# VH-VL binders against Nucleolar MIF4G domain-containing protein 1 (NOM1), part 7

Target 1, 198 residues: Nucleolar MIF4G domain-containing protein 1 (NOM1), of Homo sapiens (Human) (q5c9z4r362to559)
Amino acid sequence: KKHVKGLLNRLSEPNMASISGQLEELYMAHSRKDMNDTLTSALMGACVTASAMPSRLMMEHVLLVSILHHTVGIEVGAHFLEAVVRKFDAIYKYGSEGKECDNLFTVIAHLYNFHVVQSLLIFDILKKLIGTFTEKDIELILLMLKNVGFSLRKDDALSLKELITEAQTKASGAGSEFQDQTRIRFMLETMLALKNND

## First folded at step 1 (VH-VL)

Design t3 (framework fv_temelimab)
Fold by ESMFold2-Fast, scan of step 1:
Structure t3 (fold): chain C 198 residues (1-198), chain A 118 residues (1-118), chain B 106 residues (1-106)
Amino acid sequence: as target 1 above (198 residues)
Amino acid sequence: QVQLVQSGAEVKKPGSSVKVSCKASGYTFTDYEMHWVRQAPGQGLEWIGAINPETGGTAYNQKFKGRATITADKSTSTAYMELSSLRSEDTAVYYCARWLDYGYFDYWGQGTLVTVSS
Amino acid sequence: QIQLTQSPSSLSASVGDRVTITCSASSSVSYMYWYQQKPGKAPKAWIYDASSLESGVPSRFSGSGSGTDYTLTISSLQPEDFATYYCQQYHSYPLTFGGGTKVEIK
């Protein structure tokens, strides 16, 4: 629908309440399946770009999903999350340079920040990245921790400690696979700082 | 305390390439996107592109795609903008600028004059 | 691409005058910013999100507007306000700037 895309194209912090209200009215007037498909398609088009998306604009789009998730129903966030995760998996496994991958990963981070998804999903994703431990995985881990690290510690300090231990174990075996060990060291320092309130 | 320090002025021949550096200090380099903007003598500002230093993701103005390459070195907190196939029209002051929140450039480098002449 | 047109391109005014600069976008924009640039210097952040003054910007400056029409006003012009002012939109890439308005003190 052109209407939904038009609302998202105008989305900003000052008009968030107005736009979310208009979308709530659309959900009342149309089938939830049609609205979920339309909203998810429009958001994916806005957020999954070849270029890095500005962080605040990304945050606003995900905040809109969170508002609708809590006002319209949990199926809104669930539908969007499923689409995001499926697209991320496809791009991560078969894709390209990872610009779209980074944008999708930031969407997942903000879905957690805005209480659409729980910490268990974030830890599952991070553990899988630690398991493969490529240069791209290191960058995605850092991106996620930058966005959600303190919240992860608050929500589940024990799982965070376990994650850090797994990362340290993998790092001790990584050696010459990486051209620049600086990023691995920075990741571990970031993890330890999160654990120790630094 | 935040400072962006750019490399010095360059004089280049048409058809060559130039690489301008922008060294960041006083903040966590990977927390902010770095953008590049140029200004031809006596003219306005023109956006070239951007990099997210944390992810390495880039965005370019279509006018510069294929000629501009923006990179970042996390270990030195330095962003780079390389422009190839230089023309006289590329003579300009090139600025790096830190991106804050909703697209606001809160700190700018001092600028690097690139002169393209035969 | 969204085009920004600033009016006037230049103006001369006396100390104490009210100065108004306009920025018109070819289509509605989400964010508008203003920068002050003095001769030989880099632009300086001045007004963000159409109306919010950057820290250290004198209160005689104000910004207003939404959609396609935006204004920067200086209520009582001072000698240090000599500069070129640029608007900049963020709604979509590429980011675009207005052509600039040069403010000269008589």
Scores: ipSAE 0.000, ipTM 0.426, lowest interface PAE 18.7, mean pLDDT 83

Design t4 (framework fv_temelimab)
Fold by ESMFold2-Fast, scan of step 1:
Structure t4 (fold): chain C 198 residues (1-198), chain A 119 residues (1-119), chain B 106 residues (1-106)
Amino acid sequence: as target 1 above (198 residues)
Amino acid sequence: QVQLVQSGAEVKKPGSSVKVSCKASGYTFTSYYMHWVRQAPGQGLEWIGAINPSGGSTAYNQKFKGRATITADKSTSTAYMELSSLRSEDTAVYYCARDLYEWSAFDYWGQGTLVTVSS
Amino acid sequence: QIQLTQSPSSLSASVGDRVTITCSASSSISYMYWYQQKPGKAPKAWIYYASSLQSGVPSRFSGSGSGTDYTLTISSLQPEDFATYYCQQYESSPYTFGGGTKVEIK
């Protein structure tokens, strides 16, 4: 629907309440399935771009999802999450030329920051990346930790400690397989800095 | 109370090296990145590089790569910036500053160290 | 490298005046950071995440903006506000600062 896309194109912090209210009205006037399909399609079009999306714009779009998730119903966030995870899995496995994978991963990070998903999902994703431990995985781990690291520590410090131990173990076994170990070192140091603060 | 205390002013000859220290107190040294920024007299701020004191990984502004070396000593909670092959245009006040992530500001700064390069 | 351009380079204003400083980035960034520097002193963190005031910063200061254009506003200038203000991007290395805006007494 052109109307929904128009609302997202104008989205900003000052008009968040107005735009979320208009979307709530649309949810009352249309089937929830049709609205979820339309909203998810429009958000994916806005957020999954070949260029890196500015973090503020990404946060604003995901914050809108969080507002609707809490005001309209949990199926709004669930529908969007399912679409995001499916798209991420496809791009992660089959590749993309631009920053689509980074943008999708940032969406997942902010779904956690805005309480649409729980820390358990983030830890599951990070453990899978540590399991495969490619150069691409290391950059995704760093991207996630920079967006959510302190929140993960606050929500589940024990699971964060376990994650760091797994990463250290993988790094010790796989270090010689990488051409440049600088990014592995930076990732481990970022993890240890998160652990050591308090 | 967080404090970053830097070493005293230095006067150096062209072609020599200078090593500036930044001693941290009042927080967990290894939990924050340490950046180095310089300011030539009457000029703006220029980022040199940063270190993660926890593991020692560094990042440099390409302009200073090969001349700047940033290190950290966890036992003394002290960061260092060494600049080699000094030129007159390296005359500046050098600052250390801490931050947590690329999202956070450089929230605490050292008092600055004046390095004068003259023949 | 992301280049930051501040405007104006300097301005003269009187106590009680509204002052606006702008910072334009050569490419889109997530957030702008602002620092206050007084003569002979280190910069002090002033505004982070474009609009959040650092602890102890008076409420007459505000920050706004997105994408490439950001502003720092002082609603009613006070004597202690005369300083140089620098914007900074933390989007990509090398991290860069604007050229500074000197706020001087008229």
Scores: ipSAE 0.000, ipTM 0.442, lowest interface PAE 16.2, mean pLDDT 83

Design t5 (framework fv_temelimab)
Fold by ESMFold2-Fast, scan of step 1:
Structure t5 (fold): chain C 198 residues (1-198), chain A 118 residues (1-118), chain B 106 residues (1-106)
Amino acid sequence: as target 1 above (198 residues)
Amino acid sequence: QVQLVQSGAEVKKPGSSVKVSCKASGYTFTDYYMHWVRQAPGQGLEWIGAIDPYTGGTAYNQKFKGRATITADKSTSTAYMELSSLRSEDTAVYYCTRFDYGWYFDVWGQGTLVTVSS
Amino acid sequence: QIQLTQSPSSLSASVGDRVTITCSASSSVSYMYWYQQKPGKAPKAWIYDASNLESGVPSRFSGSGSGTDYTLTISSLQPEDFATYYCQQWSSDPLTFGGGTKVEIK
């Protein structure tokens, strides 16, 4: 069924309420499984692109998920999150030429910004990236902090401070083995600026 | 209020060195990286490097590596940029600037004109 | 290094005109920023993350773009908009700025 895809193709801030209402109606008319599979498939097709997705468009799609998560049921957000995490893991492990990994990671960031996921998930992901600390990991850490840093500080300032300390310690050990030292310095600078903006 | 106040204009001979200061106030000096950017007359902006005032750790644009030395004094909340082996093409306004959470430079010093001539 | 090319390098327009300036990157970038610089002054942060206006920036300004092409638009040019506008990226090392676009009011 391509009706859902048609609705997503028309999605914008002014018609968000209308489109979410139409999707709620579809959830009442169809099985939860069929709707979750269809919605998630359509959203993944819209959000996973080789180029960086415009921030407004990405936020609108994730906001729609948040609305349905709160109006239809928590299984909507849970189903989408599971699909996003699985796709991210596959692309992260097996590589991608374009910005698909970045776009999926931004989706996770906005799921947190729109209250579908809690800060504990974000901290868990960031700690794992700090643990492996590759050039790709540094860029993903920067991307996440850019999108959610203030919210993480507001929700759990102590865990944010601990994360920054872990990153500083790891960076000290990276030394000459890490090829892009300037990006590590930029990451630490971003973390310190985030910690100290009140 | 957050302010960065730089030292005054300098005129230098080719082959000499110059040391520009940048005094920070209105925030915790050791909590933010300090960057240095220059602008030659009528030209665009060029990044020189940065320092973490807390650790003294530095990063440099490869173009300036070996000639630029960035330092910081925690007790006076002052950052310094020293450029050695000056050439006429080093004539520029030199800015210190603070990194912001938005990943850009939010607070800038007023600039220090360094003129290299013989 | 990523090279940023701004066009036009300069323009002259009348008060009330719509002005568009572009910034083209030699490779895809995710983080683009714009600065406004008036003669004899330090640059001011103007637009961050391609489309977000800094506090205090008039709503007649807007930013858009993704990948390699970014745009700053002024919907109705005012006398105080006389300035040079610079784009900046730090999606890869080193941090680079565009060559600037000088906006002069007729």
Scores: ipSAE 0.006, ipTM 0.469, lowest interface PAE 13.7, mean pLDDT 83

Design t6 (framework fv_temelimab)
Fold by ESMFold2-Fast, scan of step 1:
Structure t6 (fold): chain C 198 residues (1-198), chain A 122 residues (1-122), chain B 106 residues (1-106)
Amino acid sequence: as target 1 above (198 residues)
Amino acid sequence: QVQLVQSGAEVKKPGSSVKVSCKASGGTFSDYAMHWVRQAPGQGLEWIGAIIPIFGTAAYNQKFKGRATITADKSTSTAYMELSSLRSEDTAVYYCARGEYYGSDYYGMDVWGQGTLVTVSS
Amino acid sequence: QIQLTQSPSSLSASVGDRVTITCSASSSVSYMYWYQQKPGKAPKAWIYAASSLQSGVPSRFSGSGSGTDYTLTISSLQPEDFATYYCQQSYSTPYTFGGGTKVEIK
């Protein structure tokens, strides 16, 4: 619906309650499938842009999903997550110009921050990136840890410790492959800070 | 239609290990998480862990960390759960169950294997 | 670890009765799932996402709830509904199950 896109274009913290209430009314008036398709399409259009999305605006869009996930039904978050993961996988594999991959990854981070997804998904993604360990993977790992590292530690400190040891092992084996070792060192330092520091 | 077929019953001595298999037929094996759940005689269900075959990563219930190893072979569409240092308390029916791999599983564990009885006795 | 407490542990009811089973979580969850298990058989997925029925589940079953409190209801109990019902959360690892509620038909 054109109306849903208009609501998202106006979304901000002060009008979050009003906009989520209007969307809840639309969910009562339309089929769940039609609304989920429409909302997901509109959110993907708003969040998956070639330029990096401002962090507050990204958080507001994902927070809206979280509110609807809890007030309308968990299929709202599940539908959106599936679309995001599929789009991320496609862009990650085949590439795209711009910041679409970074924006999708940030959406996944905030779905975790706002309790739409659990830490298992985040750990699985991070372990996959550590497995391939390209320069792009290191940047995505850093982006994720910046957004969710302290929450991961709170939710599952042991799994975070295990992730860090996997990254350290991989970094030791990959030392000669990177022209610039600075980013790997920075990633490991970030991980160590998360392990022991508030 | 997806079916999960598990290996046959096992009788093991204390201190040994057991490896249970779960073969998926039909559907795309790698698109789903494979969970392992056990049920001791007359008791409820207990989650052991899960593997996400597409990522090659496994998650475990802390109670079983160090003793349970969950693996998957994509070429044969088979998941495995190995439990070591067996005790009499490990006597149970062990189930594999399919869930979506997106972390928060919308459909839950929608397809279950028939179960494998593991008896630990001297 | 999120603990799930089911009430009652067991229940006897006559055909046609309304049956209600509750599941209480020690902290808020967004996903609650219900499984039906008959003696000697594997559990069957029954209700997902708190309130959605799995394909083939009779319409007399319903699920509701949010946060920490969830309910499975059978509006008119039938003989085939004899089973143990388990709730389960996937919101946080480890995934946990309730202790089960055994429904016995008189």
Scores: ipSAE 0.005, ipTM 0.471, lowest interface PAE 13.4, mean pLDDT 83

Design t7 (framework fv_temelimab)
Fold by ESMFold2-Fast, scan of step 1:
Formats: structure tokens, C-alpha cells, sequence
Structure t7 (fold): chain C 198 residues (1-198), chain A 118 residues (1-118), chain B 106 residues (1-106)
């Protein structure tokens, strides 16, 4: 278990092939369940705890999951996704301050970018955030769209258009609930730019 | 060897505050969450809240929000739980417990008895 | 919050008996833990992810279940097994525990 954490602490683009190969060997030597538990725990520690983690480093960690998902088996990505979604739900409802929620949401975005999850999951999440439409929800919507908007358009342009319409309708009903309408306007501008191929 | 060592028993009057400490050793303090759980005499376990010592972020059971404050000092590898506005029903043994990011509580402190009376 | 109900709340058993303890959740949970607690001591992690024994836990213990119903079984009760057992879900916040099942000697 310490060995896996040590490998992740040294993870970078130049050593990705070496580290993924070592993890594949560990998967062959140990039960897949034990390795999934160990890998998921180590990744959660690395990706969720480090609030100021550069975007590229986050992408590299999720890319490692994608590589193992495709080389070892789909249960690798499924196990990690389940842990991420569970933790996101907990932090979203009960966590106070910090960037754990944003980091978990970014992990979900990159699981989609690297083909571990399907666009339907992303649309389900975004629709729920539009339904509640708090200031935090608007920031999470923006974070997701920044990371995956073009891929969502490519995968399902019709659902993206419907999502934008729902957001516009919800925004038109959001009176004095928001002290500053600037973030809502920015979100809608971002959505329109995605629709218009920007 | 992983150890969580808590401060000693306390007797408090209603309306006062208590601050319990939990000193960690034998592992990297910032790599695990620290939770606080209490147990009233003859009763079950009740989760109070948790802190991520690396980031300082906290999570609280709604029942204790506004009365419980959980903090951590990275330089001394010590977590703290302060409970204010004490009532007789707060009489309990208070435990700290370490968990990974999947909420596996693998090590517990020995417990601190807090008695609220008179 | 998810409520966990343990049954029975207490039981009396003899050495060598097979003991079964249940834990029912008010809504479906994905992950369940079990703890052993002896009088005057802190709880000890006993079973994680419903069915996996912690290091050092005797093989006579087993866990099973999914969704809303979980079970801890002791195949042949030993003197050191007399304790209170608690289930705990970690599927969502707040983390919640069952009321405990006290296993007493007859």
C-alpha cells in the first residue's frame, strides 16, 4: 500500500509509462479488489487533499486511471468513479470551505475526457445543479463546462442545447436571490460560446 | 506504530466549554482525516465531525454545528475538538479516530470522559 | 441522514454457538463497516466493505449483505468474542452508527 502511494507521489508525464507498467505488475501479483481499494485510496488522497494542485497534475492522475481502466479492466475506473461520486456528494452537502468539492468535480470531468464515463452522467449532474441553482452550483457548472464543454457538444449537441435552454429559463427566474448577477451572465455567455463553436 | 493519545478526563459545569486534544504519532498526520465520535454512558456511537489536517477543511454533523469546533495543528500533529454551551446530555466519552479518504476508521484514541454536572 | 437499525439489541450465547447480528439501513448504502467494542475500551475496526476482515480478526467472523440489509456472523463463539458490535455506513454524511448489539455470556 505504501508502494502505490509512493508511485503516485512521483507521477509525471515523463514517467507515466513506467508507473502504469509497475501498477499493472502489481495488479497481476495481487487481487484486483485489493489493488482497486489501494489505488482508489491513494488517488483520493493525492487528488482531493491537494487544493492548489495544478490542472495538468490532476489530469495526469486521472489519465493514469484511464490507462489502467483500459489495460487492466473496466472495474478499475468503475471503482474509482464510485468513490469519487460518493465523496463529492458528502462534501457538496456537508463540507465547509476548501477546494475538495472543486477537485472532485474536476476528477469527474477528466474521467469523461479520458473515456472512463459517458456524457449521460455529466448531463445528469449538470441538470441537477441547474435545478438547485445556488451560487456554488453556478461555479460548479462553469468548472465542468470549462473542462468538458466541447466534448459534450461533440458527443451530444442536442442535449447540450437543451441544457443551455434550461439554464437560461432558470436564470430568468432568479431575481434578487443573487447579490451579483455577473456570474450568472458569465455562465450563460460561456454556454452560448460553446453552442456557437467558440 | 500508529498511536492516537487523547487528553485526560474533564468535569465541567453546564454552559461552559471543553477542548479535547488528540496527539497523533507513527504516521504522516496530513495524509488522513481525523474524526470525532462520542458515546454517552451505556449508549451507542455518535459522529460529531472531521477535519482534513492537510487543508484545514472540516465537516460537521448538523446536530453539532455551531457548538463543535474541530481544529488541527500540523506542527504538533494534534487535533482538537471544542464543544461549547455544555449540557448534562453532553456527558460522554469522546474519541478521536483516524480514517483514510474512503472513511475507513482504522485507529482510535483511548477516549476522554467529559462529565457535565451541577 | 441514514438510520441504521441493529437486531437484536442484545443476545445471550454460549461458547461454541453460531451468532448472527443484522444491520438494516433506512435507505440503500454501498459500504458498511463493523466494529467490536469491549467494556471500557475504544471500538476496534473489525469488518470493512461489508465482508472484508481487518488484519488480526479471526476467520470465524464473516460479513455479508448489500443495499439495506447487512449481517455479521460468528460461526463458533469464543470467550474473547463477548462484546458489543456496531455497524457503520460511510456512504454519505453524516456518518452514522447502528445502536449496537451486545453479545453476552449465558
Amino acid sequence: as target 1 above (198 residues)
Amino acid sequence: QVQLVQSGAEVKKPGSSVKVSCKASGYTFTSYWMHWVRQAPGQGLEWIGAINPSEGSTAYNQKFKGRATITADKSTSTAYMELSSLRSEDTAVYYCARSDYLYHFDYWGQGTLVTVSS
Amino acid sequence: QIQLTQSPSSLSASVGDRVTITCSASSSVRYMYWYQQKPGKAPKAWIYDASNLETGVPSRFSGSGSGTDYTLTISSLQPEDFATYYCQQYDEWPLTFGGGTKVEIK
Scores: ipSAE 0.000, ipTM 0.445, lowest interface PAE 16.2, mean pLDDT 83

Design t8 (framework fv_temelimab)
Fold by ESMFold2-Fast, scan of step 1:
Structure t8 (fold): chain C 198 residues (1-198), chain A 118 residues (1-118), chain B 106 residues (1-106)
Amino acid sequence: as target 1 above (198 residues)
Amino acid sequence: QVQLVQSGAEVKKPGSSVKVSCKASGYTFTEYAMHWVRQAPGQGLEWIGAIIPYFGTAAYNQKFKGRATITADKSTSTAYMELSSLRSEDTAVYYCARDQLGSYFDYWGQGTLVTVSS
Amino acid sequence: QIQLTQSPSSLSASVGDRVTITCSASSSVSYMYWYQQKPGKAPKAWIYEASSLQSGVPSRFSGSGSGTDYTLTISSLQPEDFATYYCQQYYSYPLTFGGGTKVEIK
């Protein structure tokens, strides 16, 4: 456990290949279950913090998961995704004063960016947030679109167009009932700019 | 920690163009929108436009559309604002300002004085 | 285009005085944002979302308001509060600022 945590603490772009290779060797020497539990625990400790995690550091950690997902086995990414989704659901429902929810959501975004999860998952999450449409939901929608909007357009432009239409319909139906009209407007403008590619 | 450092003062002739830079450090450049705001001597603040570096999308005040071009270089964490067809009325201090996607302008550059004179 | 009108355009007050600056929008906006600018310097974020103080802003400052009318109040004016204060709306593009209120200490 100490060894895995030490490797993650040293993780950077130049040593990614070396560290992923060392982790592959550890997977050969230990049970897949033990390694998945250890790696997921260490990554969650690194990525789920009260302050917003730096984008570069977050991307490097998720990229490592993607590499192991492809070199060791798909169960690596699946195990990590399940832990992230479970933790996100808990924090989302019960609340948090820090940036843990934002960080977990960004992890999900980068799991999509690095091809561990499919666009369908991202669209399902976004549609649910549009359905509830709270101030927190709008901020999470913006955070996701900032991280993956361009890739969503590339992968499934039709579903993106449908998502935008749903958001516009939801917003127009609510009128002055919303507390934060400014953030809703910015979300819609972000979505439209993404659709129009201007 | 967070810093926005702008390029130096410029003196330009009417009809020319100017390109002002804003180099960001101390945060993840692509996570925040970058806005451009100007202030003529002794006058108030006027919004020019903004870019979301991650998407590469820019929005403009209609008053400046066609003359202003806002761009961002993610590799150098630098935003740019180019203003063409300069007039004497464009003499102003130009500021870049960071925004957490529709929140408020939490950090500002030091400003770049652009003087347009013949 | 939403127009923001600040009143007064300038004021002079003594140290310890209570100062109130108003910002009126031509149409309803959600929240208002305030910036402090000292001579020769860039503006600083001061109050966001009508009433929240930016980190480092003294507690003598407060913001309030809703709809079209917003205020910035300084409960006990200090020499370092000499500045021009600008309101800003982020409800509709183009983003607009008020004309500014210059606060001078006698």
Scores: ipSAE 0.000, ipTM 0.433, lowest interface PAE 17.0, mean pLDDT 83

Design t9 (framework fv_temelimab)
Fold by ESMFold2-Fast, scan of step 1:
Structure t9 (fold): chain C 198 residues (1-198), chain A 120 residues (1-120), chain B 106 residues (1-106)
Amino acid sequence: as target 1 above (198 residues)
Amino acid sequence: QVQLVQSGAEVKKPGSSVKVSCKASGYTFTDYEMHWVRQAPGQGLEWIGAIAPETGGTAYNQKFKGRATITADKSTSTAYMELSSLRSEDTAVYYCARGLFYDSSPFDYWGQGTLVTVSS
Amino acid sequence: QIQLTQSPSSLSASVGDRVTITCSASSSVSYMYWYQQKPGKAPKAWIYDASSLESGVPSRFSGSGSGTDYTLTISSLQPEDFATYYCQQYGSWPLTFGGGTKVEIK
């Protein structure tokens, strides 16, 4: 629906309540499935761009999803999360020249920051990236920790400690195999700083 | 309006290679993944692999990895699937199909199919 | 990989009959699709996301299910429904299809 795209194009902090209210009215007038499909499609179009999306704009879009998730129903956030994860898996697997993968991963980070997803999902994603441990995986781990590290520590400090230990073990075993050790070292230093309240 | 038109039937000898084409029209070629699926006579459907024409990135079913090569030519809106080291069990109708994951659009349009027969 | 098992493999029914076919996944799937294939033709998109009908699909068709168990139902079988129906999951790599259910009209 082009009306939904128009609302998203005007989205900002001062009009968040107005726009979420208008979307709630649309959910009352249309089927849940049609609205979920329309909203998710419009959000994906707005958030998945070849250029890095401005942080505030990204946060505003994900915050809108969180508001609707809590006011309209949990299926709103679930539907959007499924679309985001599917698109991320496709881009991660097929590759891209732009920042689409980074933008999608940032959406997942903010879904956690705004309480649409639980810390368990974030830890599962990070453990999988540590398992494969490519140069791209290192950059995605850093991107996630930058966005959610303090929240992960607050929510589950023990799991964070375990994640750091897994990363250290993987890095020590694969150290000589990697040509550029600078980013791996920076990632480990970032993890340790989070663990030590720095 | 959306059409996927495949190349014609082929008869190949064991050990040779076959390259099937799929020409797309009626949509923006780079907006969708192109998948390849085969069907042996009287049997079900089997996914071979896919390409994202925008990036050139590919994914393969492990069963065909090393034998199947999927490519795309953006200038002609044409996808290709090449299968090497052909065996008699590769005799099948090969389909191309358009897919797009994030909008719940899996395989909404299919080519007409290309029969590949592997025999001496 | 996710294995999809369809039941029955074939059935024969009269015009007006209610027909139900099932698709069982070896593990939970997020996205399930159904295709209709007529003899000598390519498969045609039929039902997406388990329950949503593709454009042009008659309302006598319906889909349901989640997790590992999915069903396609035809409430009142018509002559043009003679075909083989395939389920497919597209949420996990490699993409996999069921073995198909052949629907024959008496």
Scores: ipSAE 0.000, ipTM 0.443, lowest interface PAE 16.6, mean pLDDT 83

Design v1 (framework fv_vedolizumab)
Fold by ESMFold2-Fast, scan of step 1:
Structure v1 (fold): chain C 198 residues (1-198), chain A 118 residues (1-118), chain B 112 residues (1-112)
Amino acid sequence: as target 1 above (198 residues)
Amino acid sequence: QVQLVQSGAEVKKPGASVKVSCKGSGYTFTSYWMHWVRQAPGQRLEWIGEIDPSGGYTNYNQKFKGRVTLTVDISASTAYMELSSLRSEDTAVYYCARGYLGWYFDVWGQGTLVTVSS
Amino acid sequence: DVVMTQSPLSLPVTPGEPASISCRSSQSLLHSYGNTYLSWYLQKPGQSPQLLIYEVSNRFSGVPDRFSGSGSGTDFTLKISRVEAEDVGVYYCMQGTHYPLTFGQGTKVEIK
């Protein structure tokens, strides 16, 4: 229904229960396929913008997906994840002038934070970025670690240590400009601080 | 089927408080916002505030902030508006109204006349 | 507060003739996500208001197709293609985009 977009416009932490309840009611009245298509389209429109999305607003939208994933069915989160990953892959490969790539990547981070996806997916993404190790990849790695680093350590400390070792090995072979070296150093310091936290 | 039923008319003295109830039936009470609107004799409709029954979140028109309190009793499917420090200019019909899929009112209570006089 | 201004405030109409009511807002009602939260209500004598139109142009369930809404930004119109006896009452526009929610002054439609 077109009213789904209206519900998302008012979404906030205090009214989450009311809005999720109204969406659950719509899911009861319509086919799951139609509702998944409508909800995913509306969320993508709200979350994927040329400017950087405020983190609280992004978290609220992804939390709504998590609630519906739990209450309506696992297909809700799976449908949204598939759309996000496909859009991210396209923007990552072909680029955009805005913050769409950053916003989509932050959505993936919060899908992990709210238990729609497992840590294994996040590690797979991070390993891929370390493998290519472009300036853009380094910034995406930092963005992900900022959003999920502590949870990642709690979920799988061994895989985090392996990831850091791989990043250090890759960095030792990099002959980049001083700016790239500064950002690589900052990334490694962030990773090591996360690993060595008491 | 969906209905909002309000409590009966009230006559109050200046300085008193009034509490109006609004009972919902025929729908899931916690799935919709409840709004309160008043209309003084011969005047326009005036929005007082809104409450989310499931979370207790409220937003008030600043004109009434400090004098109006919106509450709900989920088990009774009933919303309440309490207005304190009543003045003669508070004489009005008070309505509760259901917010449908957001930001407009599809179902209205029948109204409660509150008269403030000496 | 967003000021909602209706015109005319009094609209005598001959049965079967069309009627048009204007509503103007002091600020754009376009929300940042693309929705415009402008609704129209009819209050018949002695009754509660009833929803006619929501989000500018959508007729509420059960509302006759002789009612239509249009507009964008700050300028909105409610039209009745053929006014009938049961259409008598006070019509209000309301904006939901900005807090506090605000109503126009009302337009009284009467049969001549």
Scores: ipSAE 0.000, ipTM 0.442, lowest interface PAE 18.5, mean pLDDT 83

